Miniprotein binders against a2bj90. Designs and how they scored, part 36

Target 1, 235 residues: a2bj90
Amino acid sequence: MSRSARRKTSALNTVLRVVEVFASIQGEGPFTGTYSVFVRLAGCNLRCPFCDTRYAWSLEAGKPLGVEELVEEIARYEPSLVVITGGEPLLQRHPLNSLVEGLESLGLRVQLETNGILPAPARDEQLWRVYHVVSPKDVPVRVPGAKLHPSWVDYARATGRAWFKFLVANEQHVREVAEYVAKLGIPRSRVYIMPLTPEKLDMKELLELHSRIASLAVKWRLNFSPRLHLLVQLP

## First folded at step 5 (miniprotein)

Design s65
Fold by ESMFold2-Fast, scan of step 5:
Structure s65 (fold): chain B 235 residues (1-235), chain A 84 residues (1-84)
Amino acid sequence: as target 1 above (235 residues)
Amino acid sequence: SPEDVIREIDETLAKVWELTAKALEAARRGNLEEAERYQREALELMRKAAELARRIGHEELEREIREYIELIERLIEIIREQRE
């Protein structure tokens, strides 16, 4: 199909506000260790105290990029996984569905990272067919305004394409996460706990924190996510 | 009390994002008028949250809420551009 014909059949021909596109290794969650291209979208509806990407909070931090141009740029990296993150990518939901459509047409695997405040995909969205890592900010370290949309639990149970990832510093945090996911009916098999890493930890401290949280994951029968990129010093 | 006001702000922020969710869903279905109405309602609630933060002298929270106001205003502009 020609570019012009594809543009005519693509409903949107729209733009995304993009902060950065770069290749790295996915350091977190169910796809840890995968060669990935990260697409960071601008705009966020939270102001998390431990946010590592505060530069993406404003929509103005992003440059407008056409969906077709962005798909082509991503494809040039030949990634095993495309990680769409932000800010909060679901704020740009309409053009995001078009991006996903383009990426899937090339056979690329897509993972979205979201705070879960906005609803899970509906069955008629392209986003329904991709993977989602949801990072609720209601517990254990609550962020004002953060409330997980209940549709994410239904989506996870229906599709098997969503996981829930929680930042934890100690066993009390893990207990609070366990109570939270039990109350909401989130299957334990879809829950990851991940070290809450303060700034300026040295490598020994970082490894000790990972070891401690991993041990708690075993004790509480939850999955463990490292922050592998921090351990191997990648972006 | 300041703590009660902070809880009210927290609840208001959650309501704002629920309205934003409704706006995004309306836009996805092609109902851009409905989308703009939801976002304008969200903007009004966010401005009330900013006033509450100002009343208790919470400068950091007021600054964060003003940034959210800017975000919602940009989302309204995007909806308006699509309507044209």
Scores: ipSAE 0.770, ipTM 0.899, lowest interface PAE 0.8, mean pLDDT 89
Fold by OpenDDE base, second read of step 6:
Structure s65 (fold): chain B 235 residues (1-235), chain A 84 residues (1-84)
Amino acid sequence: as target 1 above (235 residues)
Amino acid sequence: SPEDVIREIDETLAKVWELTAKALEAARRGNLEEAERYQREALELMRKAAELARRIGHEELEREIREYIELIERLIEIIREQRE
């Protein structure tokens, strides 16, 4: 590849379609409670009926932002963690690797949220170095087209930088998760169950749901993820 | 049966994302031509899935599949932009 071709590929691998950038508290998974900047990327390869970020499904819902500009914007918040989320961030895998490189160069910790359909990072990707919370949509919720890519299990085993967060509504879902992770050889210590929250729950119902699912987590010896942002009324 | 068609669509969606995975891997290796080929194959499968949804009268599913078509078309455009 000529120096010119490397320069052109470098320039185009530097734009992300971004829906929003905001500071909040990480409400979910192993980093719950962490002051975080959220980068919500546009485009999703699923249409989960329970999705609370449907506005991010289209790539056109995002604005094109340069990676360098985005790194500078994120850095101004002085985050304890950068959370890359969206629809499915790994649809923008190439510029996302560039973003991660920029953020890590500043000493910022990065966590990716992904549905796990697309392959885990390879060893030569910048994404290999970050934390990943994989949210499978095949079990128990069975979203059409959702299948956990096997490479995430391998990545989790190789790096210890992946966790698996499953949406659950009842004990049957928790059982299905327990069977699924056992079958895949995912350590229970890397598994989170999180309440599947219907739309329009009041705070009382939300707390009751959290209590039920947390109790099931203890019973089934799994980690519990709250939806803390909903409980404390943050973004 | 409509249920059989829905299952076929679901299996097609899974194949589309497997192709998308291959496209991303090809692009990572710097083979944008191969990446585009995989995405075009994915696009064709999605078009077939949309037609299946239409035939069974599942309007919501057809709509969702059309949104996926738009997504894949945009991903192809991004690959093309990277090739220029």
Scores: ipSAE 0.675, ipTM 0.876, lowest interface PAE 0.8, mean pLDDT 93

Design s66
Fold by ESMFold2-Fast, scan of step 5:
Structure s66 (fold): chain B 235 residues (1-235), chain A 84 residues (1-84)
Amino acid sequence: as target 1 above (235 residues)
Amino acid sequence: SPEDVIREIDETLAKVSELTAKASEAARRGNLEEAARYLREALELMRKAAELARRIGHEELEREIRESIESIERLIEIIREQRE
């Protein structure tokens, strides 16, 4: 007997390539301090020079997991927040919508971390209903080919469920971010600046960098995101 | 000039982002064949971008683009695997 079209479609929407699942504290963005389960999906459409998770770039880095199995694994942690990250999780958009549906059915709060190159959720997607932290890579340290899809600004205004997070090292970076968000019409209340942490900073250097960037956030009237997990030595 | 080539690389990679977005939308609708076609178009443009990076001696950028090519090639393989 030949395979049905429905079986082929269901196979695509029921399997995700997953790099890791672990419990930690959300160290970044609007939900900083929340007990969370992190689900790192494989694959990325970008090769950022400052990427901390290069091991997730290839889809081959991910193990195939059924959506139902993954929902059960996440639920066992009893998290206050499920953080879906990657690579770029929107590369696995169809099965990701199924994952979100399963997580929401259990009353779990979901946050997606995305580079924003792929379009924002449409109103008929399960992804429309969850939180998104968008990390544009076209500013301040420009990644070739990185361009924020304009639908993310519309989504943020329509839903109040998106924020924009930028890695910054100095005041020049903050100025570029401020100009960028003003040009695109992104409200300052939806913008976070976060320290760009070079490899091998000691604790004193890490704290001094946080202090410097936080002071710039006050000066430029932007929100500040720590990298709390680095400060408290969590994954 | 090298600056003109860098601009062409950026424009080419921006088109890659558009094609991967279209592939994602096609896959969302269950159209795996259309998704695969967009990804193959993206690969062709990424190979062009890698060649341009090589031409200007930007070894790090060329390496990063080639790693992206491998990721998209793997995604096409996964789509084929689901089609049987």
Scores: ipSAE 0.000, ipTM 0.305, lowest interface PAE 11.5, mean pLDDT 80

Design s67
Fold by ESMFold2-Fast, scan of step 5:
Structure s67 (fold): chain B 235 residues (1-235), chain A 84 residues (1-84)
Amino acid sequence: as target 1 above (235 residues)
Amino acid sequence: SPEDVLREIDETLAEVWELTAKALEAARKGNLEEAARYLREALELMRKAAELARRIGHEELEREIREYIELIERLIEIIREQEE
């Protein structure tokens, strides 16, 4: 659906299955610390063993919301950043492009979180113009079915609007990430390593893990992503 | 060997998501019948992956693949609803 244009769309062309919409601080990646609205879309094409949002795996976990209604709800928060996450949001690609068009028309900055299995945006998509944090599940511990689509590397080089974020627990994981990104030709400046946080860490353990992974980022000359929301006890 | 079958499942799942990507692109271009064809092909490959998981007795993986079958079936229903 295009704004101010005659359209031939069914409700399903402009309806997203949405699990939750909430305000928080972006705790991860290149925009860490930004006041954000999170839009969690339903449905996922992976079953990651360390998934924190298993409740979003099914499309039925999401309620149908029209794009215009969702844009209006997001705008009421007056966010500095809109984070579209899931599940895997690219499974709802067509209405997602319409959502991005609506958000950009309001001057809102948009960041997509994706597992990168589905292709990067084409130049004629609204998604081409927004930021993407890609979390490949190829390494360090492979999730079955996970294969980073090679178009994401081309998109990152062409636009400078994609970064690659990897969950790591130890130095061996960092080494595997370093080898993976070198093989694919991903610049180190586009790579983040982030602590793989097991469930039920206390605050001391969480801080110690962050410290260890940050030190490895310095050693390996990679960017570090905290999980800031966990450290400050936000959703 | 079970390890060879696990690799075949992994490769089959990756191919399913490539077909799903083609379906989503076809749908974006308004080619709903082509989208449905890609998703039906993806569904057949996913059923093959479930059978492979069953043969090696990997109950958790078979259950996960059944959830992926439900996802593809739901995407087919969404495409069919758009045609109405």
Scores: ipSAE 0.707, ipTM 0.876, lowest interface PAE 1.1, mean pLDDT 89

Design s68
Fold by ESMFold2-Fast, scan of step 5:
Parts: sequence; structure tokens; C-alpha cells
Structure s68 (fold): chain B 235 residues (1-235), chain A 83 residues (1-83)
Amino acid sequence: as target 1 above (235 residues)
Amino acid sequence: DPSEDVIREIDETLAKVWELTAKALEAARRGNLEEAARYLREALELMRKAAELARRIGHEELEREIREYIELIERLIEIIEEL
């Protein structure tokens, strides 16, 4: 590849629309409790009724940031984990692969949070090498347009780097999740149920909800994800 | 229920739109920006059909959401063309 061609291909991977970058504790999923930097990308291909980050739905909500600039900003935090979330980060797939490459070059562990509508990474993507927490919106309450891409199940089996996380409010939701993952052949060991936290709950209500969903996880032999950041009052 | 049948058709159409978006993003990743733009313009056509279906059944919330998706696809076209 010539210098001119390299310059052009580098330019194609240069900019992400970023809503926010902040340090916190990962409160959810398989890496709960890890000191993390969160990178929230703008744009989403769903309008979930219980979305807490509606401010990230539009690409206009994001500030254009160069990949190199973003890598340097993330590195300043010295994180144990980089959590790339959104919106739906795979909508910015091309520059996202470049961001992942930059983060991996620094030895940083990367986790992507995705709704799983867009396909799982191909083997030639930088995204193939990082962790993915997939939050299907097919169940328990279907969001219009939501359909888990079947490649995510194949990716999880091939790599061991994907988990499936579901928001649940009650036992009927857990039953629907259990039926869904059984039908798709997703191992229960790769499944997390997490409390669907409506609007503003006080601390007692929040803890009671966590307790109920955790008890259901034990009953149904699924993993439990807290929303730890809510319990300890972190962003 | 005619409204339920139309909602299912909208749901299926939106799923097809995201399939086309996936193809567009893969084309862009391989450097084929013209192919990517073509897939996204096809997605826009389907999305406008979904908006009209939502309007016909008087589902104002769903029509508004679909119009926001139209804006998203239009912005993705602009971003890909800027690359």
C-alpha cells in the first residue's frame, strides 16, 4: 500500500460521533464491579419504551471526535475496561473498528454493548477480538424492528466472547427469556437477566427489585446482572 | 385485526431496513462507499413505506419513531459520503 492510499484508508476510519466519555464502575453484566471508562456513541436504530439514554438516540447528540484523540482521552483514565455503548455503536461500525484497534494496541480490554440487530463481527474485524454484551430487544417485550441477528449465537459459540442480557420486570418475562434462549440454542451460562428499573425508584424500591430479579435468576438457573451503579449512585 | 396485521408488516419492514443497513455498513468497511449509499437509499424507500403504513392506522407514536429512523439513515448517508 502506498502512502497516499494509506492516508485515504486512515481518513475513512477517523471520526466517531461521541455523546460522552466518563469513568465509572461497570454496573452490569459479566464484568460487574470493574473500573471502566464508558464511551457512549450517538445514534440508535431502536426506540425502546424503557430507554434511559434517549438523549443518545440522534447522531446529532454526538460530538465528532477523531479516533486518535478518543484513544488518548480514554488512556488518561488508566481503565481496567473500556465500555463502548450508545445508542447502537455498530451503526458507526467502520470507525469503531479503528477505535478498537487503537485501544487493543495499548493492551486495554474492550467490551461492546449492542442490541444485536446488526451482525456479529467477522473474523477480519478488530471487533472480533473484543467482548460483547448483546441486549436483544425481541423479548420479553418486543420493540418494533428488533430482531437478533443469528450470527451473534454463532459468534458466542465460536469465541466465548458474547453474552446475552435481558431486561425483566417479573417472572413471566423470565419465562419468555428462557423459552427464547432455548429456541435459539443460547446456553444458560451465557444469559443474564437484569432488573428493568422504571423511572425514579427510591433506594429501598431499587434494592427490593434487585432482590426479586436475583431470586428469579436462581430459580430459573440464569445469571443475574445488577444495575450496581444505580445502587451505589454512580453514573 | 387489520391494525395488528399492519403493525406486523411494519415490524417486518423495519427488520428488513436494518438488514439493508447492515449490508451498507459492510460495503463501507470494504471501502465501497457507492454500494453503501445504494443500500441506505433502498432502506430509506422501505422506511418511508413503513411511515405511511403507521399513518394509515393512526399510530402516531410509531410514525414519529419511524420518521426519526429516516433522519438516522439520512445522516448515515451523509457521514459515509463525507468519508
Scores: ipSAE 0.671, ipTM 0.861, lowest interface PAE 1.2, mean pLDDT 88

Design s7
Fold by ESMFold2-Fast, scan of step 5:
Structure s7 (fold): chain B 235 residues (1-235), chain A 84 residues (1-84)
Amino acid sequence: as target 1 above (235 residues)
Amino acid sequence: SPEDVIREIDETLAKVWELMAKALEAARRGNLEEAARYLREALELMRKAAELARRIGHEELEREIREYIELIERLIEIIREQRE
C-alpha cells in the first residue's frame, strides 16, 4: 500500500473535531513553564459557571481534522509537550487514542486535561501511557451532573500519571478539597490547587490572588498551580 | 418540591454520562451498533431531564440540557456515518 493511500484511509476513518491548535507555554499543573502545543477539542458534557472556553462547548465549534493531518501539524511546532484539552476530550475517545498513538510514535510527550466524569484509560488504550490532569467538578462548587469516575483514583495509583487540579477562591474551598481527596484516597502529592480567577482582575489583584492560594497550599500541604499564562499574558 | 426535582435531574444527568461512557467503550471496541443503542438510551433520559427542568420553570438548566441533547444527537450521527 502506498504512503499516500495509507494517509487518505487514516484521515477518512479517524477524525477529530478540533477548535484550535496553537503554541504557548503550559501555565498550569505539574508541567507549568513547558513549551507546548495546545489542541482544543470540541464538545463538552458540563456547563461550568466559571468556564472560560465556552466557545468549545458544542461539537459544531470544531472543524473535522484527520488524525494523521493533526499529528503532522502538531509536529511542525516541535513542542516539548502536547496538551490535549477541550471541552471534554474523552467525548472523542476513539480517534483520540489514534492521535495519542501517532504522537507517541514521534516521541512527543502528551498531557490530557479532563473533567474526569468519563472513565480513566483502560490498560489496552494508548491513553493509558500518557499524562492526565483531572479537574473534578464535584467540589468545591458542585456542577450539575458532575461526578468523578472512581477509576481515575485507581489509574493514578497504578500508573503515577494522573494529578487532580481544583479551582479554589478561599480557605473554605481548600478545606472542602482536602476532605474530598482524603475521602477518595487521593494522595496529597497528586493534588493541585489553583486560583479561581474571575473574568476581570487587574495584575495587582491577580498576583494577590495567586499569593493567597499559594499560601493556602503551603498551610494545607498541597501542591500549587499558578495560571502562569495569565500572569505573562499568553493565550 | 423544586429541590427534589433538581436532585432527580442531577441524578439523571449522572446516569446519562454513565451511558455515554458505555457507548464510547463500545465504539472503541468496534461495536458501533451497541454504542448507538447506549446513546439512544442516553438521549431518552436527557429528554426526560429537559422536561423536568421545564416543569419547574428552570430556564437556564433546561437550556443546558437541550445543548446536551444536541451533543448526543451529533455523536449518534458520527457513529452512523462511520458505519457507512
Scores: ipSAE 0.669, ipTM 0.866, lowest interface PAE 1.2, mean pLDDT 88

Design s8
Fold by ESMFold2-Fast, scan of step 5:
Structure s8 (fold): chain B 235 residues (1-235), chain A 84 residues (1-84)
Amino acid sequence: as target 1 above (235 residues)
Amino acid sequence: SPEDVIREIDETLAKVWELAAKALEAARRGNLEEAARYLREALELMRKAAELARRIGHEELEREIREYIELIERLIEIIREQRE
């Protein structure tokens, strides 16, 4: 094969390890209620005790999909938002930038969900231009190894395209989050608190938990994120 | 104490991911050899963390760290293949 043919083949073989692609409503964060396509990437650098997607922890959990094939699959859903989640999507940073480029070329809005351990996008990355919801795992229920990369705070201030989302169960957790974001200089307008939902609550318990955390968000002057998909029983 | 060892493991894991971050930045700048060096340093630290977990009999944490070792090994392979 010629070198030009090899270059073309290598570009087409930009591959992501993908666990699942499905349409739903974004249930969390600043885009709650948006008709979305979710792209779950394989591989994670944390083992969170409250992880709902443990099946995505291994890179081998994902099937290899070419970026162009994945863009075409996503586009068929005609989504208002593409949510790239995982595992930890930034572990597949190189092909992820290519995916974002393809999606943006179609005018699609993209949101990344990340644990924020790996650095925020640089200005020359396609990822610089999309939205990021960062879920630090160093507070309030610390996960071993979790440390928010400081570049995420700089990125949020520079672009206005990052928010920080924290799982909380009670007021003490909210206090710890408030102290954490103040220490790091994260504006409270960029902070969401979200109910930490134990494995299976009934609908009444789930609603009561949402109400309590929402009330704490008002009290502490933070934004509130529901888990809307759980309330309306969507994936 | 076991609690002191767990704290040491936690700090070591955080340092590993800082090295992985440096590796990804080096790779983005086209310096694949520097990227591989950072990941090899991360791998050695992760192996030390696994030994610490074993010494205190924390089987769950040791298993998690071994999974992280596999992840770093895979990232090293991917970076080496980038010159294909």
Scores: ipSAE 0.684, ipTM 0.863, lowest interface PAE 1.2, mean pLDDT 88

Design s9
Fold by ESMFold2-Fast, scan of step 5:
Order: sequence, then structure tokens, then C-alpha cells
Structure s9 (fold): chain B 235 residues (1-235), chain A 84 residues (1-84)
Amino acid sequence: as target 1 above (235 residues)
Amino acid sequence: SPEDVIREIDETLAKVWELTSKALEAARRGNLEEAARYLREALELMRKAAELARRIGHEELEREIREYIELIERLIEIIREQRE
């Protein structure tokens, strides 16, 4: 396909259902502490018990926005990182590839957050070239319908652009994560454990939970992800 | 038993998302008719899951599955609205 034909096809796949766009600090994963613009896409294929963004579950929660309009809005924030999240952003895969193309044309660094049920990017997708944080929901606290697509492990090995992030509440959860990633052949260097935070923790309880999970990360030789935005009270 | 039915629903939901994955890949390649066929198959399986949840009186799970039905119906509409 010629560049002209690809540009025309991209233009036709240029509408995304967007819940919100806002600037904050990335509080989680390998880019923790980075000044970011968050783009929350509508629609989700899971109903996680500890979901913080239940308002994004329906596609109707999102306003239809053109990719060019959305790229311009994101660019006005002058971000160091664009975090595309949801719901499940891969449900809008076709226009999402167009968004990524537009953002890359501006030299912007892009990270996708996904539950990993839908397949990893193919080599001919624009999504192949960006960073991915995959949050499997089949372990340690299983969500009905959740199954990590095996292509994510192959993608991580081939590109070095995917990490796997797991919500954990205690050492038994960490053991289950360690067994899961060993069976799938996911390198420990690409695995993050993150505190599973109940809704009603005060700041002292939140810090104590972070401390406990961080200590378990050291003990089990896994990476630790904070929920920094919760600690500093940002969205 | 209700536990066996819940397991069947969990397995059915996983199959629905496999079909949805195939639909989105077909759409990416421009095969909109194939994408719509996979989504209609996914919708049929999801409706069966909703019936199973209803039969065992699991109101919360039935509500969640009805929301998934709405999601798949909307994806079908979006695919039908694409011209190429």
C-alpha cells in the first residue's frame, strides 16, 4: 500500500470515543513520575471488582472525537508522555492506530494501558512501535472472562516494549504471580507488582500497604509499581 | 449446579472475547463483512450467557453480561457505519 492510500485509510478511521483528557503525573509502572497527558477511551470488556474507572465501562460514556482534534488537544499540554488508557483501549483498535500515528508524527512518546485480553500489536500496526503496560486479570484475583492473549508474551520478547503489572494484596498473591509469569516465560525484569488498594484507606494505611508490597517485591525479585497519584492526591 | 453454570459462563465470556479479537483484526484488514459475522457470533454466545445467569438468579452477573451485550451491539453498529 502506498503512503497516499495509507493516509486516506487513516483519515477514514479517525473517530474515537473519549471519556476524558487530562494532564497529571504517571503514577504507575515503568514511567512512574513522568509528566503525562491521559487519554481515557470508553468501553471495557471486563467488570473488575476493584475498578477505579467504572464510569468508562460503556462506549456511550465517551464523546466522539476526531483523531486530528484529539492530537491537537493533547499537544497543547506539551507532555513528556501520552498515556492511552480506558476502559479497554484496544476495543477501538482501528482509530487508535490512527491516533498513535498522529502522536508519533509530533515526536510524542506513547504508552498504552491494556488488560491484555485482545491480541498484542502486529508488526504492521502503528501500535507495534509504542510502549505497552499489560495488566492481566486472570491472576492473582481472577476476573470472569479474563485470559491474557499469548501474543503479549511474544511481543514483549520481540520488542522489549511491554511490561506486565499485577495487583496484589498479600504474599500469597505474589507467589501466584511468580508462578504464573514463570509458566508463561515472562522475564522477572518485565514484571511489576502493585498494591491492590481498597476504597477506604487513609494516607497512613495507603503508605503502609505500599511499604508491605514493596518489601515483597524485593523478597521475590520483582519490580514494584506504586500508585503515586493516590499518595500525592492527583487524578 | 450454580457453580458449574458460573464456570460455563466464565468460559463463554472468554470465547466471546476471542471472537471479538478476530472481528477487530478482520476490521483492521478492511474485511468489514467478516468482522460483522464474528461480532454477531459473539453476540449470540453472550445472549446464551445472559440466559444462564438469569436461570440461576445471579442478578449482578446478568447485569454485567447485559452491559457486554450492549458493547458488542455498539461495535456491530460502528462496523456497519464504516464505508470501507
Scores: ipSAE 0.631, ipTM 0.839, lowest interface PAE 1.4, mean pLDDT 88

Design t1
Fold by ESMFold2-Fast, scan of step 5:
Order: structure tokens, then C-alpha cells, then sequence
Structure t1 (fold): chain B 235 residues (1-235), chain A 83 residues (1-83)
């Protein structure tokens, strides 16, 4: 799609509220270890008690950036992966589709991180074409107001482009995840469990928590997601 | 049995991690986060008690569990005062 064609989109499809853009290594999920540019969008539809990015909860925390300007900024990093996160990025769905279109035109791989409360992409959205890591907050961490939209399971089956990543603190959480995904018909091959890491853990605590959750992943035959960036002290 | 004892030790180590995290959050006035982590610690301590039969160790864990529950109630009061 040409630059000129992008300029024909509506005002709602051209501006994003952006908290930060930075290069790092993807520390989580199926693309762990990938050189990435992170785009943190403002606004969230949850208030998770364990949230470490509370500065992104309000849309007012984000600065308005044009989609074209943001695409150019991202491209300068020459990333192997663009990670769009937040808050909840699907709150800015319309301009997000325009951003994805711009990034796709440059051949960039895009991963969206979402809490899965809002519906999965429809076939006519640009978001249909990208990867999604869905982090449900209803199970096992039981955040008020969180409920996984059922369309995410259908999207995962139809495209093979969604994985489900669950924060866990103990074996009871892993059991709850196993029951949850079985009930919803989510294949175990698309399920990751990840340690629920509080802020400011020392290296010994981080390793102990990672070790235990990884051991539980083996026991329960689920995939394990580290939080690699915390272990190597990257953003 | 040795497997239960090993699992209990992991539960106690994880409980300590969340207890310390709650302390750090509370020190910053983040009582919502502190309560959340203490509630995780409570569940881990309760699971450890299910696996342990030694009366002295059980008594120590029951004391920690009671203190933790009292701290949760104190933080709930402080959180209410922030609203």
C-alpha cells in the first residue's frame, strides 16, 4: 500500500496514543529471544492489582502520534519483530489496523499482546494477518471485569496465529489453566504458562520462580514462557 | 513422603517471594498490590500445610498464615482510607 493511500484513511485511523517506543528483546511467549521494537499504546480496560505498567492505564498517558510517523520511527530500528502492547491496544482498534497495514507494507512481522476481552480480529481487518499473544486475566489471576472473548478461540483455530499466555503463581493456578483451556477447546500446543513475577525480585528469586513454573509446565505438558528481559535486565 | 516434602519446600519458597513483594508494595503505599501478593502467599502456605505432617513445622506455618491474614485485613483498611 502506498504512502498516498494511507493518507486517505479517516482521522480515527491515523492517530494513536503512544506511551513509549523502544528496542529490546522479546522476553515472553512464542517469540522469546527475538530482537524487537515495542510500541506501548495508552489506555486499558482492566486494573490488574499486579500491574507494573500503571502509567499506561489512562489514554492521557499517551502522546498523539500519526500512523505514518510511527511506522517510520519503528522502521529505523530494523526490527525482526514489532510488538504492539499497552494497556490494551485493541482500545485503539481503528488506528491500530492502519498501523498494522503500514508495517505489513514494509514486510515487518507484527505481534499484538492483548488481554482478550475485546473481540478477535475479523477476516476483513489488517489485524487478522498478524500474530496475537492473548493473556486472559479471568483465569487463573481472577481480575475483576476480565472475561476472554470467545472469538479468540475461533480465531486461533482458523488462523494458527494466536497463543494463550497465562500468569501463574503455583500448581493450583496451572491446574485451573489446564481445566480452563480444556473446557474452551484450546490446544495445549497453543498454551503458555508464565511466572507471575512481582517488581524488584533479586536474581535468586527470579530464578527460583522461573525454575518452579518451568517444572510445572513439563509436569502438565504445557509450554513455558520465561520473562527473559527481567533475567537479563532489559526493558 | 519425600516428594510431598520437596513440593512443600517449593511452596514455602514461593510464599516467601510473594510475602517480600507485598512488603515492598506496602512500603510504597500500594496496598492493592500488597493485598494481591499476600493472598497468593496465603494460598501457597495453605497448600504447604496440606503436604506437611510434622507438628512443629505445621505450627510455624500456621502462625505465619495467621499473621499474613491479619496483615491483609490491615492493608484492606488502609486501602479503604485511600479511596
Amino acid sequence: as target 1 above (235 residues)
Amino acid sequence: NPEDEEDAQWLLRLARIYQRAAERAARKGDYEKAIYYLELAVKLLEEALELLSNPEIRKQIEQILQTTKELIEAYKKLLEEQK
Scores: ipSAE 0.384, ipTM 0.781, lowest interface PAE 2.5, mean pLDDT 88
Fold by OpenDDE base, second read of step 6:
Structure t1 (fold): chain B 235 residues (1-235), chain A 83 residues (1-83)
Amino acid sequence: as target 1 above (235 residues)
Amino acid sequence: NPEDEEDAQWLLRLARIYQRAAERAARKGDYEKAIYYLELAVKLLEEALELLSNPEIRKQIEQILQTTKELIEAYKKLLEEQK
């Protein structure tokens, strides 16, 4: 490889397309309640009809940021967790590994949010070391083109650093999730169900929906993920 | 069964939540989202009908279900016109 090709590959590995960086409380999954810096990456491989972050679907919606600059920005917040989210963060896999390396060098904990369509991290990736919350969009919400990549199940078994978060509206959705995870051999202790909440839901209705889905989680012996940020009106 | 009636009433409330979400989406020209939420509302209304025994309530829900299906077809046409 020419020196020019190495410089181009190094430059491509050091820049992320970032929509936003902000501090808040992790509202969802196993880290609910954690003071976190959120890094929302641009670009998505899905077009979920219920997506609340449609502005992040295009890569062009993100600004190019250097990994080093982004690490410094994140570190200034003194986060208990760094949450990498977006459209689909794994579309920027190469610079994302560099970001993770930088964050881990500072002793920061990292959690990735992914739709699980792209392959899980390999053992040689920095992403192998972080926590992952995989949100499948095939079951029960049946988003076109969504399919959980099998490697996420293997990654979960190998590392214990993956959880699976499913959007549900009713008991039928919870049943479909229970059957799906049983079929894939995903341990129930790694499964979260979360309310499928429309945008601008009334707080009374939001609370009622949370209550019903939480009760279903207990009935079905699954973990419950709130939408805590919606309940406490944080970003 | 009192439990079935409570569950039915919840499903009806939930269907109404998604119907309102669909209407908000449609007002913004997001017919894909509107259709998705209405299709979810249809399933919830159908599930509620399985639990409901009162003939008058069933008749009302059947009418809402029919209107919801008609609205889906209208939004499908509008979605096609946007392409």
Scores: ipSAE 0.741, ipTM 0.901, lowest interface PAE 0.7, mean pLDDT 94

Design t10
Fold by ESMFold2-Fast, scan of step 5:
Structure t10 (fold): chain B 235 residues (1-235), chain A 83 residues (1-83)
Amino acid sequence: as target 1 above (235 residues)
Amino acid sequence: NPEDEEDAQWLLRLARIYQRAAERAARKGDYEKAIYYLEFAVKLLEEALELLSNPEIRKQIEQILQTTKELIEAYKKLLEEQK
């Protein structure tokens, strides 16, 4: 079989383990405020203590869903942005590339949320052409096993399609982030700090935490990411 | 100075937020999460101490810090008992 026929057959026969698909507003990162469809893939290669989506940790938590069926479901929402998240979506890399190809063929804008442990896309992957928000868990939150793969820095510089979003609780965390990104040569324009929100904050506490982290972003000359969906009580 | 005192008060308030989150996690038996949040509270309390020069206030915060560290050790023992 030709390579083209093999690629077409792979796209038709691939499945993703999907936890949930829903419409909401992107609350975080460079696309904050965008009407989006969220696709949560199953499986994760980390066990973050602060994780709010522990139900997605196991690959078995996701139901098998064909790529073509998933593309059609997403398209019905007519989203401005498709956010592929998880778990860790790059664990399902092969069918994920097929999903991205299908979504791009419809002119849909795609953003991945990833922990950055697995390598950045290669130039011959469909994933090379979409946006990535990389959320390192090695600094400052120090999750065991969570080392950022260095290829993400090269990908960000080569494409301008990756940003680095760090969870922070205090000024010492922001200092550690500033040192980390300087050491790795990540441009500050590609760096976001975001409040690490523990469970069950009241609205006053949530606003105060956002205000403090935003003030630190100004002081340290970094970008700020809210968690807007929490503030407006959307999923 | 006055700015340091204001910053310290914010750090203490943020420490209380993480301490309450830890207590909620512990009530659910999630000692791993409780320990994680309490370690954040420890760092926030330590940062507050660096900004404060008043001996009486520092002593009170040092006492809270010690109590928090003892609670972390207690939760570590409970976590091991779950394994």
Scores: ipSAE 0.093, ipTM 0.549, lowest interface PAE 5.6, mean pLDDT 86

Design t11
Fold by ESMFold2-Fast, scan of step 5:
Structure t11 (fold): chain B 235 residues (1-235), chain A 83 residues (1-83)
Amino acid sequence: as target 1 above (235 residues)
Amino acid sequence: NPEDEEDAQWLLRLARIYQRAAERAARKGDYEKAIYYLEMAVLLLEEALELLSNPEIRKQIEQILQTTKELIEAYKKLLEEQK
């Protein structure tokens, strides 16, 4: 057989455990409103009590997909943004770097959603070159086992490719976030606060929560992230 | 202050939402989630008390706050019994 066939076979041995792939609108963070393909990877190193995607916590929840196959599937959607989320996608760091390489070769913009417990990308990783939305779970939501790896602050300053998105319910939470980012030296321009939504909010409650958190963002001079997909009932 | 009263009413409503979420979690045996939501309710109730000056309303909220803290301790006991 040809060398090309052998090279492709070798590359296909790099697999990701994938829970779901679907097209939607990015509802959160700096790219809110962007037509996106979401790739939800299996496995998580936290057990957040407010987690909406508990079905992705186990690696066994993911179907093994080859990187080349996944790149082709994503490309068929012709997305403006590829959102790699999970679980915690950095648990599958090695095959994830291969996926990013394939997506970048097609000129696709990639955003990673991460809890920031695992280290930020090194300069020799493909992940160094993509966008990251880091969602610390130590402050203010106090998830056991959560601690932001300090390399994320250095990565954000060095590259301008990381933002920090915090779940907040009230002004005390926003104050805690403001103190946290000041202590770590995170620029306010890189900080988003987002409504912490308990289960079974009706639309009126959801809108009021969004309005109040947005008002706090103005008051504290932080960026605001909606949860737009919840407001428009998209996945 | 009318603005403080309006903000307090919102915080009380949000606390009730978290208490309802905690009750649903507890009914499913998810005491870890129930405790988390009740701790959120405590925080919201405490913030509401800082905005309110009416003694009768404050007394009612203080009673709800104390009951909520007691429920958290009860759920912590139930969570340990599951382990």
Scores: ipSAE 0.256, ipTM 0.689, lowest interface PAE 4.3, mean pLDDT 87

